# VH-VL binders against o29789, part 3

Target 1, 134 residues: o29789
Amino acid sequence: MDEKTLAKMIEAVNKHMPEKTRSLAEMLKEKDPTIRAKDGNEYYIEKRELEFIAQHVDELDWPRFRIPVILEMNDIGGERVIYVRDKLHAEFIKRAFGFDRVLNGILTLYMYELPQIRRKLRTASQVIFRISLK

## First folded at step 23 (VH-VL)

Design U1
Fold by ESMFold2, fold request of step 26:
Structure U1 (fold): chain C 134 residues (1-134), chain A 121 residues (1-121), chain B 112 residues (1-112)
Amino acid sequence: as target 1 above (134 residues)
Amino acid sequence: QVQLVQSGAEVKKPGASVKVSCKASGYTFTSYWMNWVRQAPRQGLEWMGEIDPSDSYTDLNQKFKDRVTMTRDTSTSTVYMELSSLRSEDTAVYYCARDSFDWEDYYFDSWGQGTLVTVSS
Amino acid sequence: DIVMTQTPLSLSVTPGQPASISCRSSRSLLYDLGKTYFYWYLHKPGQPPQLLIYEVSNRASGVPDRFSGSGSGTDFTLKISRVEAEDVGVYYCMQSIHYPLTFGGGTKVEIK
């Protein structure tokens, strides 16, 4: 793969990611909370989705619960799976959705489990990809 | 061959309620959320809400202020929408519509034939 | 609620000529992975609504290539390169990233 093509792929993936994550605690205090992406735009996060998260996260953890919830797509041995690496995110997913499959210390989801999470967290979750170099 | 077959047309008086059914076939009923969308004469489409048939979770358009309830029966693969305290403005064709239930896209990939509900005094 | 504003309200088109429909959302629909949660539906006479275009520019299965979608963020356009009799109906834009889900007011396309 040439380096220009790889750089374009990385830039496309990164353009809409947050420059900086924000805590659940601070966003819950705002009327119309936003996250600023690396492209410089602010993206509204539905307050009702933050409230849904808060319902399933101990209040003592709100200051360190980062928004958005990160869902990492991976291809493992021909199988596509989702890793939830942040421990507070994983705990939230287990409580809110009942998914508790932990493999090698990582909460691991099947692709068919993703749509329901995305429907409850349309603006407050983010899918990311792992790029494999071969 | 996904099919959504709705109950027949209804004529109701103001103040009554109506319950529209939508029977699903050709797919695993509990694996896809179902939506209700209506269209009044000379008006556009209006989303009324959604139901997860696996556990009866619902999310309803606030406009209806608890006048609408959505339920399902997994043994018959049927969802229901009940609208109470009917007014003339509720005269519309009511559609059930299946969520594509894809993680990338949020659209309706299959629609019922529609049920005309007429509210007249 | 997110307002979806369509123009024009109606079009009368000579068969074989192009048509263009615009839709503006009150808030950007561009979110994760560069995806834009914007869709076009066609409501033909006597049929339920049908998906025409998903994610701004992708034709749904069975939709002829004379239909094309474009736009970004808040401004979107549906074009029909050569209108045919079967294209008659009301066209609706829709957003699905914010609740409640909202549709545009519709654009009626008819043959003159």
Scores: ipSAE 0.627, ipTM 0.844, lowest interface PAE 1.8, mean pLDDT 88
Fold by OpenDDE, look of step 23:
Structure U1 (fold): chain C 134 residues (1-134), chain A 121 residues (1-121), chain B 112 residues (1-112)
Amino acid sequence: as target 1 above (134 residues)
Amino acid sequence: QVQLVQSGAEVKKPGASVKVSCKASGYTFTSYWMNWVRQAPRQGLEWMGEIDPSDSYTDLNQKFKDRVTMTRDTSTSTVYMELSSLRSEDTAVYYCARDSFDWEDYYFDSWGQGTLVTVSS
Amino acid sequence: DIVMTQTPLSLSVTPGQPASISCRSSRSLLYDLGKTYFYWYLHKPGQPPQLLIYEVSNRASGVPDRFSGSGSGTDFTLKISRVEAEDVGVYYCMQSIHYPLTFGGGTKVEIK
């Protein structure tokens, strides 16, 4: 990915990030759940995706599980990796997809693992990008 | 070169079942999702469902949820779509279509040649 | 379901003349990372459908530059700058962000 494309992606991610996350419990009660982005746009979340998440999350945690699932893209030593910083998100991903690689206390995914998650969470997950100046 | 070769035309009676095959070659079979799309006469394209690379998950159009079964055979690199309780309205050309291998794009980049299924009494 | 509405239903074009096809979605197809999950397919007679444009404006491999896609959100356009005989077929738009995946009703392009 060239610098221009990266810059554009970062800008786009910043615009489409949720203004406020919502709980899985709340959204499961809605017929057409949505998330409002910082740019004011409203994004519909697929109910089936929420139901999929719910199948892999204890019901007691539904009020605490925040949507969307955040997949943080980072460049580490020239390699792109994905961090899942939220503990409930990490547990979910472990249970649902079998990814349990923890580095320095953070669930870490490789790029080739990302499609498996994104295909099943097309709307209920969001990729964000963090630039490392190190 | 990616190739998707489907089974031959079928003629069925109402109430019967049909199983269409799609043999894949030219790529890593276990890395791509596969879709089924049909086109009835004088109608447009209709998405029927998808099956994941591991043959552990299918996502079906609710219209067909009770009648469609999708499966994979890794040993033969073949995907199958079975449609039961056939009706005249199921007369159509059925296509298998490979999904793109990307985390950010979801489109069909390769198609089978199609299989005509005719349902008539 | 997301409804994809194409216009016109059919188009008869003199070779060398331009053509334009519109597709509107009942819901925005723009999501995170600025991705718009909108695509164009061409279904030529006697052939399976083939990808023409991906993500609104990107030509698929082998697609001539006389084809161009544009649009955003819910309004999309496919343009052919100079229609050729080989361009005859039915064009379909598609969205893939919401289930079920849905196609437009198709636009039949014929040579006048």
Scores: ipSAE 0.821, ipTM 0.926, lowest interface PAE 0.7, mean pLDDT 93
Fold by OpenDDE, fold request of step 26:
Structure U1 (fold): chain C 134 residues (1-134), chain A 121 residues (1-121), chain B 112 residues (1-112)
Amino acid sequence: as target 1 above (134 residues)
Amino acid sequence: QVQLVQSGAEVKKPGASVKVSCKASGYTFTSYWMNWVRQAPRQGLEWMGEIDPSDSYTDLNQKFKDRVTMTRDTSTSTVYMELSSLRSEDTAVYYCARDSFDWEDYYFDSWGQGTLVTVSS
Amino acid sequence: DIVMTQTPLSLSVTPGQPASISCRSSRSLLYDLGKTYFYWYLHKPGQPPQLLIYEVSNRASGVPDRFSGSGSGTDFTLKISRVEAEDVGVYYCMQSIHYPLTFGGGTKVEIK
């Protein structure tokens, strides 16, 4: 795949990114919480997933914890890895799943670890693509 | 060569309990979620719930939340579904179904042969 | 709960003729990465259900190319270009993005 095609694909995929993230605290108060994507689409977040997140996040941080959990897919030296850049997201993932690998100061997951998180957070996590030419 | 082999047919009275087993082989047992799905006579498929690989979490259909217990035994690679307070409407074929193992899709890629549970007075 | 509505309830088809089954979800099943968590299963007589189509249009392993899936958002269609005797059974659509997971009511396909 050439760079142009890749860029277009990434752009298309990233259209589903949230226009604006929401706080865990706010969403926990709603019966049917939703997130609005950049493309204007709105999708529902499973309450059970938010509750799961809440169980692994200090209550004092609920207002600061942003939904969705962003899982950033990167190609580093030909190897695909997932970056969790947000500090609270990283702490949550460490606490909930036991992943604590840090590369270049960023919590880093390998592809074979991703299913564990995605299976638990079908709606409350979002995978995005980022091109890194190092 | 994934195989899910379920226990045999059961006949129960109303109010009794039934425990169906699903023995898994041919894959890493502790890596996959397991689901239970049933089909009553002349009806469609109904999802009952799921159990995580570590046997630390279950998510049940609220319809069954007070009557269903799902467990798994790593030493025998077996998943169990126990349904209590049986009623005639629980007469059905019960299936265990393995969840897919990927980050892109969530479907059932392997199924047991099914276990008929008959609840009759 | 997400309601999955299938039509028709039953279908009798002459061998070699095409068949079409519809499924509608009460909520959009499209999420991040453009993934749509919608699936088709076939439940043949005397067998357990089996995955037929995943993510709207992808045939599962071993599924003949006479099967095709299409759709988006809330409207989905399964097509069989040339129905064969081995295609007899009940077809179910399913969503797996919202709990509880839900199936359509099923479409029984028979041979004339």
Scores: ipSAE 0.843, ipTM 0.931, lowest interface PAE 0.6, mean pLDDT 94
Fold by ESMFold2, last read:
Structure U1 (fold): chain C 134 residues (1-134), chain A 121 residues (1-121), chain B 112 residues (1-112)
Amino acid sequence: as target 1 above (134 residues)
Amino acid sequence: QVQLVQSGAEVKKPGASVKVSCKASGYTFTSYWMNWVRQAPRQGLEWMGEIDPSDSYTDLNQKFKDRVTMTRDTSTSTVYMELSSLRSEDTAVYYCARDSFDWEDYYFDSWGQGTLVTVSS
Amino acid sequence: DIVMTQTPLSLSVTPGQPASISCRSSRSLLYDLGKTYFYWYLHKPGQPPQLLIYEVSNRASGVPDRFSGSGSGTDFTLKISRVEAEDVGVYYCMQSIHYPLTFGGGTKVEIK
């Protein structure tokens, strides 16, 4: 599959990604925080989920902790795994959930670990699908 | 086959507490979150909260948080919901309901038979 | 709390005729991957509630083809193309993306 075709597939899958991420520090100050998706819609982020994140992230890191937490689903050799590439997101997940499997420098989750994360971060996490080249 | 079997009906006075049990079978108990939902007479369904049986983590509906406690016993595959300081408005059928625990969808895929709790003057 | 408003509160339907139930949420239920965290349950007399439709339009296992769901964002509809006696009960919509999880007030479907 060529890079152009893969790029189109990624764009089709990722159209609901935020147009711009927002910092945890900024959103914690808002009464009803929202994120604008690339499709132009705004959606609410549950304040309680931001507070849960804040409980597991050093306060000095709040200004650079981006929302939503990105969970990248990858199909590698027919096996689906989840990459958490953002270092602050990875440290948060380690502290909050105890998942600490790092492969090739990337926090890597099994599919069966995903539902627990999604349940605690229903609005503050986002799954994206990515076809890994190689 | 998933089965959720609840404890029997109870009659209580205002101010008392009630503890309803839900025994799970037919699946790995600690792999799915459990929910409690109630229905008062001639009223709709109301979510009370959820529990992760693997570690006892709970999220409770704020409406009940100071009166409801959810616990579990992994050796008997049983979850419990205790509601204290009962009022007549707490008269309802109480259901346990298993979360599908799917990463894509958040619905209840199995329900207990319900437990009638009557709170009378 | 997210309010789920169902209409009508009650339906009396001649057997074999269609029925339609609406549910409106006070906030959009559309989230990541284009997923909409909206579900329909049926509470038949003498039984616990059961899942009917998941994610707006997908029939749960064993649900007849005469049931269909549709909608987007905040406005959702459940249709029964030909109501049968076994369809009698109270239908509830539910959202599960915002805390607390909330149900609609219910729509009682009866045969006239």
Scores: ipSAE 0.606, ipTM 0.841, lowest interface PAE 1.9, mean pLDDT 88
Fold by ESMFold2, fold request of step 26:
Structure U1 (fold): chain C 134 residues (1-134), chain A 121 residues (1-121), chain B 112 residues (1-112)
Amino acid sequence: as target 1 above (134 residues)
Amino acid sequence: QVQLVQSGAEVKKPGASVKVSCKASGYTFTSYWMNWVRQAPRQGLEWMGEIDPSDSYTDLNQKFKDRVTMTRDTSTSTVYMELSSLRSEDTAVYYCARDSFDWEDYYFDSWGQGTLVTVSS
Amino acid sequence: DIVMTQTPLSLSVTPGQPASISCRSSRSLLYDLGKTYFYWYLHKPGQPPQLLIYEVSNRASGVPDRFSGSGSGTDFTLKISRVEAEDVGVYYCMQSIHYPLTFGGGTKVEIK
């Protein structure tokens, strides 16, 4: 894959990213919480997934815990890995799933760990693509 | 080669319980979630719930409330679904179905042969 | 619960003629990365269900190219360009992004 093709793929994906993230505290109070993507589409976040997150996040952190949980996919030297860069997201994943490979504040996940996370956070997590070492 | 082999047909009275087994082979049992789906005569498919065989996490369709229990035995690579307080409406073919367990798509990529459960007086 | 409404309930088709099946979900199934968590299964008599189409329009392995899926958001269509005898069965749409996972009511396709 050349750099031009990769850049176009990243741009196409990025328009589906949230226009604004929302806090866990705010969304937990709503009956049918939603997130709006940059392309104007809104999608519902399953309340049960927010409750699962809340079970593993200190209540004092709920106002600054942003939804969705961001899982950044990177290709590094032919190896595909996932970075969790948000500190609260990384701590949540460590508590909820037991993955603890943290280096310099960033949690690293292997591809085979991703399906489990995605199944418990079908609507409350989002995979994004980045060029490594950005 | 992925195979899901279910226990044989059952005939039960109303009020009884049934426990259907699904034995997996050809893959790492604890690496994929398992689902149960049923089909009553002349009706559509109905999802009953899912189980993670690695830790026994379950998520059950609320329609069945506390009548359904899903368990597994990792030593035999077997998942079980138990349905209690049986009614005639529970007469159906019950399928186990393996989650594709891909991060991009959520579908069932392998199905057991089905187990007919008949509930009658 | 997400309601998946299929039409028609049954379809009797002369061999070699086209068929079209519609499915409507009660909520949009479009989510992250522009993915739409919508699938078609075929349940042939005497066999377990089998995946036919994944993510709206992608044929599963071994599915002939006379099958095509299309749609977006809440409205989806399965087309069979030329129905053959082996296509007999009940077709189900499914969504898998919201709990509980739900199927459409089914569309029985038969030859005549």
Scores: ipSAE 0.597, ipTM 0.834, lowest interface PAE 2.0, mean pLDDT 88

